# VH-VL binders against q9y8q3, part 3

Target 1, 263 residues: q9y8q3
Amino acid sequence: MRRIGLEALERVLYPVIPVVVTAEHQGRVGGMLAAWWMQASFTPPILAVAIAPERYTYKLVRESGVFAFNLLDFKLVDKAPFLGDVSERLLPGKIREAGLNIVRGEVLGAPLIAEASAAVELELVDVVEAGDHDVFLGEAKAVYTVDDFRGGMWSLETYRPLMYLGRTRRPGPVYRVYLTPRGWERREIEFAGGKLKPLAEKRVRLISRVEEAVKASSSREEAVDAVRRILSEEGLDPSDAEYLVEDALRRAKSYRRRGQSSS

## First folded at step 15 (VH-VL)

Design D3
Fold by OpenDDE, fold request of step 17:
Structure D3 (fold): chain C 263 residues (1-263), chain A 123 residues (1-123), chain B 107 residues (1-107)
Amino acid sequence: as target 1 above (263 residues)
Amino acid sequence: EVTLKESGPALVKPTQTLTLTCTFSGFSLSTEGVGVGWIRQPPGKALEWLALIYWDDDKYYNPSLKNRLTISKDTSKNQVVLTMTNMDPVDTATYYCARIYYYGSDHYPFDYWGQGTMVTVSS
Amino acid sequence: DIQMTQSPSSLSASVGDRVTITCLASQGISNYLAWYQQKPGKAPKLLIYYASTLQSGVPSRFSGSGSGTDYTLTISSLQPEDFATYYCQQYYSYPWTFGGGTKVEIK
């Protein structure tokens, strides 16, 4: 082995099996593909996932306290851009737009993807600030699987796990790379391609405006007010301003984790 | 400090092959994300991209000239070589080599350039 | 191939003027656009990459904007050293292509 730069850490950790994190608040259902998740406890059964404040799903989970993990079959790989490339904030009902359906979990009533190969209903038990992401800890309350899961194990006769290898980094269009272990079938999908492109660009512009507002502000409160105005101008929910400002602050180089002193 | 320098003949006869060498310092083509490309500029005209080679030996050519161009690298010598066959007076231009680099979300297309070398194609 | 149409081909301006140069791509290039400055007898210098990111060491009076197919380089207040030729370049897809250039001259 050779030592490489820390900037490559994320990419070194791929491939992973991502989950779709789904949640609902005030009747609005959203979801996102998340690669940074794990089982955190056996007793009680707790799963964890890292989510950035900018993600709409962050808001949904924070506000509702109920969320779900969904495992997708590779056959649904074409739906991935709707879940990973655009925000529910900018595309209301993006899960539906992706051609996926929602069913309610039996225990928590969590929104589950009907077409998922597995799903887990989670009750939020804790949120830990890691840095530019928070780690959400959820206690599993129910698990659902397709018939391929037999005798306590996936048979993989029909289930084709969806793996994420990461994004291309070279100059040019960005692609997300997906694959499945069975035959190592590989799929490259343009990041926010096609009809999603305008939404992706809108997101970038919005984030840029937020960052600018934060930089121009002398206080968090001032920044939040400015971002509220921005959101209003964009026809978005001004109440999201706190989350967006938080995200921008955490991504700043000067950010320090809570409880940590500057070195 | 990053530097690039083009070297090769100043005069080439029609139908002959041009060989240009880019010698660079301050960076390595063994580094992930690094590439070196060639760009030319006829006198008083716009820039034209010719070819590009990356650290992993991935190569790209201008399709209008692809059949005439070959790009290669010698990482140990910090050199990139461009060959162009069947030279014509229309190929008279200043030829530049330049570095590209990407780091995370930052993409630096041609962030450093050589001074350029003038190549005249004439009988 | 993606064609880059740069306009205007030339302009005359005075020190202190706001200067705007436009680059139109024949198709969407998703912000994979760079701006260069070239002075006579010199190699081009990178000013802006990824449509709006200012290269290190470049004065803040330079800015880039745009999305999709339309991009703009703006010099907020033209300085004497800014009289030069400017080029846009897409690196969205191969072959990489440059605009025709814009010569900024003294009025």
Scores: ipSAE 0.032, ipTM 0.562, lowest interface PAE 5.2, mean pLDDT 91
Fold by OpenDDE, fold request of step 17:
Structure D3 (fold): chain C 263 residues (1-263), chain A 123 residues (1-123), chain B 107 residues (1-107)
Amino acid sequence: as target 1 above (263 residues)
Amino acid sequence: EVTLKESGPALVKPTQTLTLTCTFSGFSLSTEGVGVGWIRQPPGKALEWLALIYWDDDKYYNPSLKNRLTISKDTSKNQVVLTMTNMDPVDTATYYCARIYYYGSDHYPFDYWGQGTMVTVSS
Amino acid sequence: DIQMTQSPSSLSASVGDRVTITCLASQGISNYLAWYQQKPGKAPKLLIYYASTLQSGVPSRFSGSGSGTDYTLTISSLQPEDFATYYCQQYYSYPWTFGGGTKVEIK
């Protein structure tokens, strides 16, 4: 083995099977593709996932206390950009826009992706700050699978697991790379490509404005007020300001820490 | 206003290590999409890209020089540091630091430059 | 590595002339190309990015075109302040590479 830079850590940990985290609050259903998840406990059965405050799904999970993990078949790989590159904040009903349907879990009533190969209803039990992300701990209350799961194991006769290998290096064109073990079929999908590009760009612009507002403010309260105004101007929900400010502050802190460590 | 300024020794002996510091203003490496890179130019010759560091501490090096180069940042000081080991007279050049930035999917490569600092490698 | 072949290496022109500089990449770079202007003793200045997008503050007489491997910088009407060396640069993939430069001199 050879030593490489810590900046490559995330990419070294791939491939993984990502989950789609779904949640609902006040009738608003959202979801995101998340690679950073794990089983945290057998008894009780606890799953964990890292989510940044900027993600709309973060808000949904925090507000509702109920969420779900969904495992997708590779055949749905083209839906991944809707789940990973675009925010529900900017595209209401993005799951539906992706051509996916929602069904309710039988135990918690959690929103599940109907086309998923597996799903787990989770009740939020704890949130741990890890840095620029929080780790959400959920207790599993129900699990669902397609018929391919039998005898306590996936047969993989019909189920083609969706694996994420990471993204290509920046700048220039950025692609998300997906794989499935069956024949090692590979798909490279442009980040926020096609019709999703304007929405992704809008997200980046919003984040930039938030960062500037935070930088210009002398207090968190002032920053939140400024961001409320920004959101209002953009026709978005001003109540999201707290989450966006939190995200910006954490990222700034994280960058400073890493900068100090590597200097 | 965005500004960058290179600082470091004007003269380095062969085999010694060069340390250059880029101090900038008008932007922050805490901002997503921001990066700072180093470019050098030997007298009367073309530009050569050396290294680049992004806001998220992602780093890139010219493979021809990678083993000799280290780039780091201090976000709190608005500084980026480049070290280059085992200097040789062939490394004599004007060294520039420059900013890159993206807006959405559009990237602005080296949209702002420092004035450059001349580094001479000689016994 | 992607090689950038810039041509010509130098040219002589008069004020008011139309000037064209070409840059050829050894492989497709999908418009991830920038053009810089450098005057003696000064740092390069970004003129155009993404092959054809004019940087803010740059005069409209500068334009970029091309696709795939072939790209062109055009100065529609050369002005006295335009006599300088111009460089193309690809940022499609690492390592980023520059062209050899084109010196635009007074005829």
Scores: ipSAE 0.031, ipTM 0.606, lowest interface PAE 4.6, mean pLDDT 92
Fold by ESMFold2, fold request of step 17:
Structure D3 (fold): chain C 263 residues (1-263), chain A 123 residues (1-123), chain B 107 residues (1-107)
Amino acid sequence: as target 1 above (263 residues)
Amino acid sequence: EVTLKESGPALVKPTQTLTLTCTFSGFSLSTEGVGVGWIRQPPGKALEWLALIYWDDDKYYNPSLKNRLTISKDTSKNQVVLTMTNMDPVDTATYYCARIYYYGSDHYPFDYWGQGTMVTVSS
Amino acid sequence: DIQMTQSPSSLSASVGDRVTITCLASQGISNYLAWYQQKPGKAPKLLIYYASTLQSGVPSRFSGSGSGTDYTLTISSLQPEDFATYYCQQYYSYPWTFGGGTKVEIK
């Protein structure tokens, strides 16, 4: 084996089977496609997922303490980039816009994707900082499957695992690449065809305004107040301010460390 | 309000190295998906893409320029720098910088351009 | 490299005329095509992206169409401010390339 650069680390570790993390707080349901999850404990049954503070789902899990993992069949592959790319903060009702439906879990009332092949209801038990992400640890309280799960394992005759290979590195169109081992079908998904540009413009403007406000502030409290006003002006939820400030501070710490590296 | 402005020498001699700076406001290269590119236009001729740098320091160069180009950024100064070696009179052109970005798997062309700076290559 | 062939190279027209400009790619570009307007001494201005979607603030008299290798910019009723040079650009794969331009001038 030969040593390679760390910039390739993420791609070397793919393929993975991603989950859709769903959560709700005060009537708002959101979700995100997450590749960075694991089983962490057998007794009690604990699952873990890494979520960055800027993701709307981060806020929902933090504030509710309840979330779900949803395992998707490859028949839903065309929806995967949308679930992973678009923020619920900018597009309320994202899951419905993707053509998916929410049902409630029987034990915690967690929002589940009706079309999922499996779902797990999770109660948040801890959050551990890991650089630019936090690792959310949840105790599993319920598990649901479709009939394709038999005899203690999936039937690959009817269940097509959705595996994520990463994004292409072409300078123009960026495709999200998925694979299913049954039949070895590989798909490169171009989702939006440029139609998300107004949302993307709003996102870029919002992040720029948040960064300037954080830089101009002498305390976290001052920064949160400033970002709260920015969110109100943009027609967004002011209660998001704490999470956007946290995200900006973590990016600033990363920049300061690089600036002090003498390179 | 998004603005970009090019600065650098108006005149360089053949074989010298050209260094151009793009200074911008209204966006930051710390924002995921954001990039800045360079495009040139010889007098009365078509536009030619030169180079592109993204927020994560990912870089792309026009292969036809035979490794003459280097692009870099200074995020804290809102600047992108283009260096072009071994200048020749055929490189006389107006040089533009422009913003580009993507959002997840969605991609967009250059949407805001600087006013351009004319660079003449002659002895 | 993807060659972009733009035609005509110039045209003369009167205010109110319908103007069409054609851009032909040497291979399919999956609608990753932009149209720019450039006035003398000024930077290009984005009009249309993804072949047919208008950039914010662009008048509705501009429209784009086409697919595969063949793309068209249409100005439905030419206005005095539309006398300019127009460029197409593919942003499908690098090197990103531009058409040779179409100068639209007053008849």
Scores: ipSAE 0.328, ipTM 0.719, lowest interface PAE 4.2, mean pLDDT 87

Design D3
Fold by OpenDDE, fold request of step 17:
Structure D3 (fold): chain C 263 residues (1-263), chain A 123 residues (1-123), chain B 107 residues (1-107)
Amino acid sequence: as target 1 above (263 residues)
Amino acid sequence: EVTLKESGPALVKPTQTLTLTCTFSGFSLSTEGVGVGWIRQPPGKALEWLALIYWDDDKYYNPSLKNRLTISKDTSKNQVVLTMTNMDPVDTATYYCARIYYYGSDHYPFDYWGQGTMVTVSS
Amino acid sequence: DIQMTQSPSSLSASVGDRVTITCLASQGISNYLAWYQQKPGKAPKLLIYYASTLQSGVPSRFSGSGSGTDYTLTISSLQPEDFATYYCQQYYSYPWTFGGGTKVEIK
C-alpha cells in the first residue's frame, strides 16, 4: 500500500450502498440519498446515518423523530442523482417528482418508498455531533424486504444492489457513478444535468447568501433573522433559517480548522 | 463586488520559498463549486496555470511544478495561499490568483482575476 | 497534457476589420475552452467560456465557435479598445493549459 492524501478519504471508502433516508414532518415528506450510514448496535438494533444541517431531511428527522432507510434496486439508478442532489427545500414533493411512491410503515407509520427493495422504520434515539454532520441514531422497529431476501440472505437473483462509487473529478463534466455487482453494470449520470441544473444553481445561490449573512452578523440570532428574510425573499420557509445558519457555522468552523492546520 | 488581490514578496532569492496570498471578497470559498487558482506570466510570455483549490479542499497542481507547489485555503479569512519552493530566476513572473466556479455541467473558468503581483527571483 | 496551439501569434488589423483567432487542442476538449483578453500591464479578462458563451458585459462583436479540437474566436468588427493580446485556455482536464497568445496590433 501507498500513503495518499487525506483529501481522498471519502473516495477511498467507495463503493457504498447508499440508503434513501425518508422522513415526514407536518405532512411534508422528504428524503435524501445518504452514503454515510451503518449499523451501530445489534441489541437494541440501532442504525446510524450522518446528515448535514443544510439537508432538508435533517430538519424532517429532527422534527419528527421518525425516519426510514430505503434500499433501492439498481433499476432505479436514474433517480439516484435526483434524490441526492435536489433539495426538498427547493422542490417540494421531490420523491414524487422523482417518480417514486410513498407507503406507510406498519409500525411507526414512517414514509417508505414503495419501490424499495428493503426498508427499515427507525425511531430516533440520539443525535451526535460529529463535525459538519450530525450522526442520527435510530432504533429499528420494523424491516421490510422483497422476496429476494430469503433464509436470512439476499439471493441477488432479482435484487440488484445499487452501489455508489462517487463522482468524477473536476473540471468536468462531472458525473455520479453507480454500479451493481451483476455484470458490474455501470451508470454515469451527469451531476445537475437537465432539469436539475436550475435547482442546483438555486441551491448554490441560496447557500452563498446564507453564508454571507452569517459572516456579516455579530450574533447567531442576528444571522437567523437575516436568513429568515432571505428565505422569505426566495419564497422558501423561513423556519428553515436555524438549520441553514447552523450548517454555515459548522462549515465555517471546519474550514477555519483546515486553514489553520495548513498555514 | 468580487475582488481578488495577491500579496507577497516582490523579490525572492534563488532557492528560497515563495509564499503568495490571495485575499478575496464578494464570494466565499465555502460555497459549493467555488475554486481559486493561481496563474503566472513571465514578462512578455504566455500564461501558465499553476494550481487550483476548491471549496472542498480538492487540489490540483501543474505537474511540471507539482513537487514545488502547495496550495491551501483559509475560508474564514477569504484567503488562498500558494507556496513555491526552490525558486529560480526562471520563475520570475507576474503571479495572479483568479476565481472559478461551477454547478452541474456548467463550469466557469477564471472569471475574476487579481491585479497580479510581480515576483522577481534574483540574487 | 493537452497542448493548445494558438494561431496566429500576431496579426495586424484596422478598426472595423473582422479578426479570427484559432486554437487547436492536441485532443478533444468538449467545448471546455475559454478566451481571454489581456492588455499591457493588466490581468486577463474573460471573454468567452464553454467555447461560445459570452461572459457578462462582453460586447456582442466577440464570438466563439468550434468543437472537438478546433476553436475560433471572432471579432466581427474590431474596435480601438480591442487591440490586445488574446489567449485561449482549455479547462477540460488537468493540467489546465493556455495557448501561446495572439497579439492584435494596429495596422
Scores: ipSAE 0.032, ipTM 0.656, lowest interface PAE 3.9, mean pLDDT 91
Fold by OpenDDE, look of step 16:
Structure D3 (fold): chain C 263 residues (1-263), chain A 123 residues (1-123), chain B 107 residues (1-107)
Amino acid sequence: as target 1 above (263 residues)
Amino acid sequence: EVTLKESGPALVKPTQTLTLTCTFSGFSLSTEGVGVGWIRQPPGKALEWLALIYWDDDKYYNPSLKNRLTISKDTSKNQVVLTMTNMDPVDTATYYCARIYYYGSDHYPFDYWGQGTMVTVSS
Amino acid sequence: DIQMTQSPSSLSASVGDRVTITCLASQGISNYLAWYQQKPGKAPKLLIYYASTLQSGVPSRFSGSGSGTDYTLTISSLQPEDFATYYCQQYYSYPWTFGGGTKVEIK
């Protein structure tokens, strides 16, 4: 082995089977594709996932205390951009727009993806700040699977696990790379491609405005007020301001730390 | 308004290490897709790409100079630093920092440049 | 590394002339080609990116064309402010490389 830069850490950890984290608050259902998850405990059964405050799903989970993990078959890989590239904040009903349906879990009533191969209802038990992300710890209250799960194991004759390998390297267009063990079928999907592009760009612009507002503010409160105005101007929910400010502040802190380490 | 400005010593002795700082405004290296690179130009000669760093700390170097180059960023200060070791008179050039932007299918090469800083390597 | 061969190295032209500069890549670069203008003592200025997309604020008399390995910068009607050195750059693969430059001089 050879030592490489820490910037490559994330990429070293791929491939991974991502989960779609779903949650609902005040009738708003959202979801995001997440690669940074794990089982944290057997007894009780606890799963964990890292989510950044900027993600709309972060808000939904924090507000509701109920969320779900969904495992998707590779056959649904074309839906990935809707789940990973755009925010529910900017595309209300993005799961539906992706052509996916929501069903309710039997125990917690968590929103589950109907087309998922497996789903887990989770009750939020703890949130741990890890840095620019929080780790959400959820106790599993119910597990659901399709018939492909039999005898305590997935049948790979029928089930096609969706694995994420990461983004393509620069230069050029950025693609997200997915694959499945069956024949090692590989799919490269353009990041924020097609009709999603304007929405993804809008997200970037919004984040930039938030960052500028935070930098221009002398206090957190001032920053939140400024971001509330920004959100209002954009026709978005001003109550999201606290989350966006938190995200910006954490990123700023992390970047300072990294800069210091690299100097 | 996007601006970049290079700073560092105008004169470096052979074998010494050059440290250049690019300070920018009007954009952030916390923004996904943003990168800052360094380009140099010897007097009367063509441009040469040196290094590039992105918002996610992904780094690229000119292989011909890779062992001599280190690029880093301080996002909070809107600065990118380039170090080049074992300087030689042949490294005498105007050094530029410039911004790039890659996002989805959109990819902009160096769309904004600093004014450049002349670095002379001489004993 | 991808070699960028720019031609001509220099040319003389008059105001109003149509000017054409060519850049040849040693391999296909899939339109990841930029054109820059540089005046003496100044930093390069981006004119064209992705082979044919005009950078914002750049006059429409500038245009880029080409594909594969062959690319062209055209100034439809040369203006006094256009006398400068022009560079092509590929950003298809690392290391990014520039052409040798074309100096457009007044005849």
Scores: ipSAE 0.030, ipTM 0.586, lowest interface PAE 3.7, mean pLDDT 91
Fold by ESMFold2, look of step 15:
Structure D3 (fold): chain C 263 residues (1-263), chain A 123 residues (1-123), chain B 107 residues (1-107)
Amino acid sequence: as target 1 above (263 residues)
Amino acid sequence: EVTLKESGPALVKPTQTLTLTCTFSGFSLSTEGVGVGWIRQPPGKALEWLALIYWDDDKYYNPSLKNRLTISKDTSKNQVVLTMTNMDPVDTATYYCARIYYYGSDHYPFDYWGQGTMVTVSS
Amino acid sequence: DIQMTQSPSSLSASVGDRVTITCLASQGISNYLAWYQQKPGKAPKLLIYYASTLQSGVPSRFSGSGSGTDYTLTISSLQPEDFATYYCQQYYSYPWTFGGGTKVEIK
């Protein structure tokens, strides 16, 4: 066995089965494709997922305390990069834009993806800070499946698990790579062909403005007020400000730590 | 407003090491997907890509020059530094830094460039 | 390495002319091609990316087309500010490479 660099860590850990995390607060539904999740407890049944404060879904889960995991069949693989990469903050109605529909869970009223092969309703029970992400712990309150799951087992003749293998190497075009174990079918997906550049540029500008405001502020409260104004000016939801400030502070802390002696 | 500015010596002697600094504003290397690259242009000739560095410290070098190039960043200062060893008169060129980025799996070319700095290699 | 062959190396044209510049890649680059404009003493300016998509703020008289190995920049009605040198660049595969340039001069 030989040692490799830590920059390869997450790619070593693939493949994984990602879930779409969905949540809603005050009538606003959003979601994101997440690879960093696990089951943490059997009794009670606890699931965990890592979410960065910058993600819109982070805000929705923190504000509502209710969310869902959705398992996708490989027939939906073409939608996976869009769900994972595009921010709901920048493109409201992302799930409908992907051609997917929301239904409500029977126990918590959690937003579920109607086209999913399985969904789990989760009640938030704890949030654990873990560097640039928080780990959200949710107690499962309900689970739903399609007919592909019967007799206590998935029928792999009809259900094709969606697995994520990572992205191709930079520099150059980056394809996200997925597979399904049924026949080991593999897809490399070029998501947008450059068409997301205007959204990407807006995102980069927004993050820069937030970081400048945070650096110029003498307190967290002052930073949040400044970022609320920035969000309003950009036509975005001012209530996102506390989460964007938190993200900026964590990124600043991470870079200072890396710049210090490792002794 | 996105700006980049190159700084460094205008004149170096053969065999010396060139150090160029790119100072930028309007974006940050703490932002996922953002990178800065270096490109040079000899007088009257075409552009040549040299190196780039991304927000997560991924680094890429032109293979023809990789043993001479080192790129590094200081995210808190909004700076990227290029070092090029064993300079030769053929390395006389205008040196540019430029922004590049990706968004998830979507990839883009250099969109904002510095004004460039002319470096002459002569005895 | 992917070689980018750009033609013509120079051309002379009048205001209002249609100008066409071609760029040939030594292998397929899947539309990962950019076009830049460079005026004397200035840095390159991005015009077109992904072969045919206009960068924000670029006039609609610029257009890009092509696929595979063959790509074209067209200026539908040349303006006085368009006299410059134009470069193509592939960003498909490492190392990134540029065409030799096309100098567009006033007749």
Scores: ipSAE 0.438, ipTM 0.776, lowest interface PAE 3.0, mean pLDDT 88

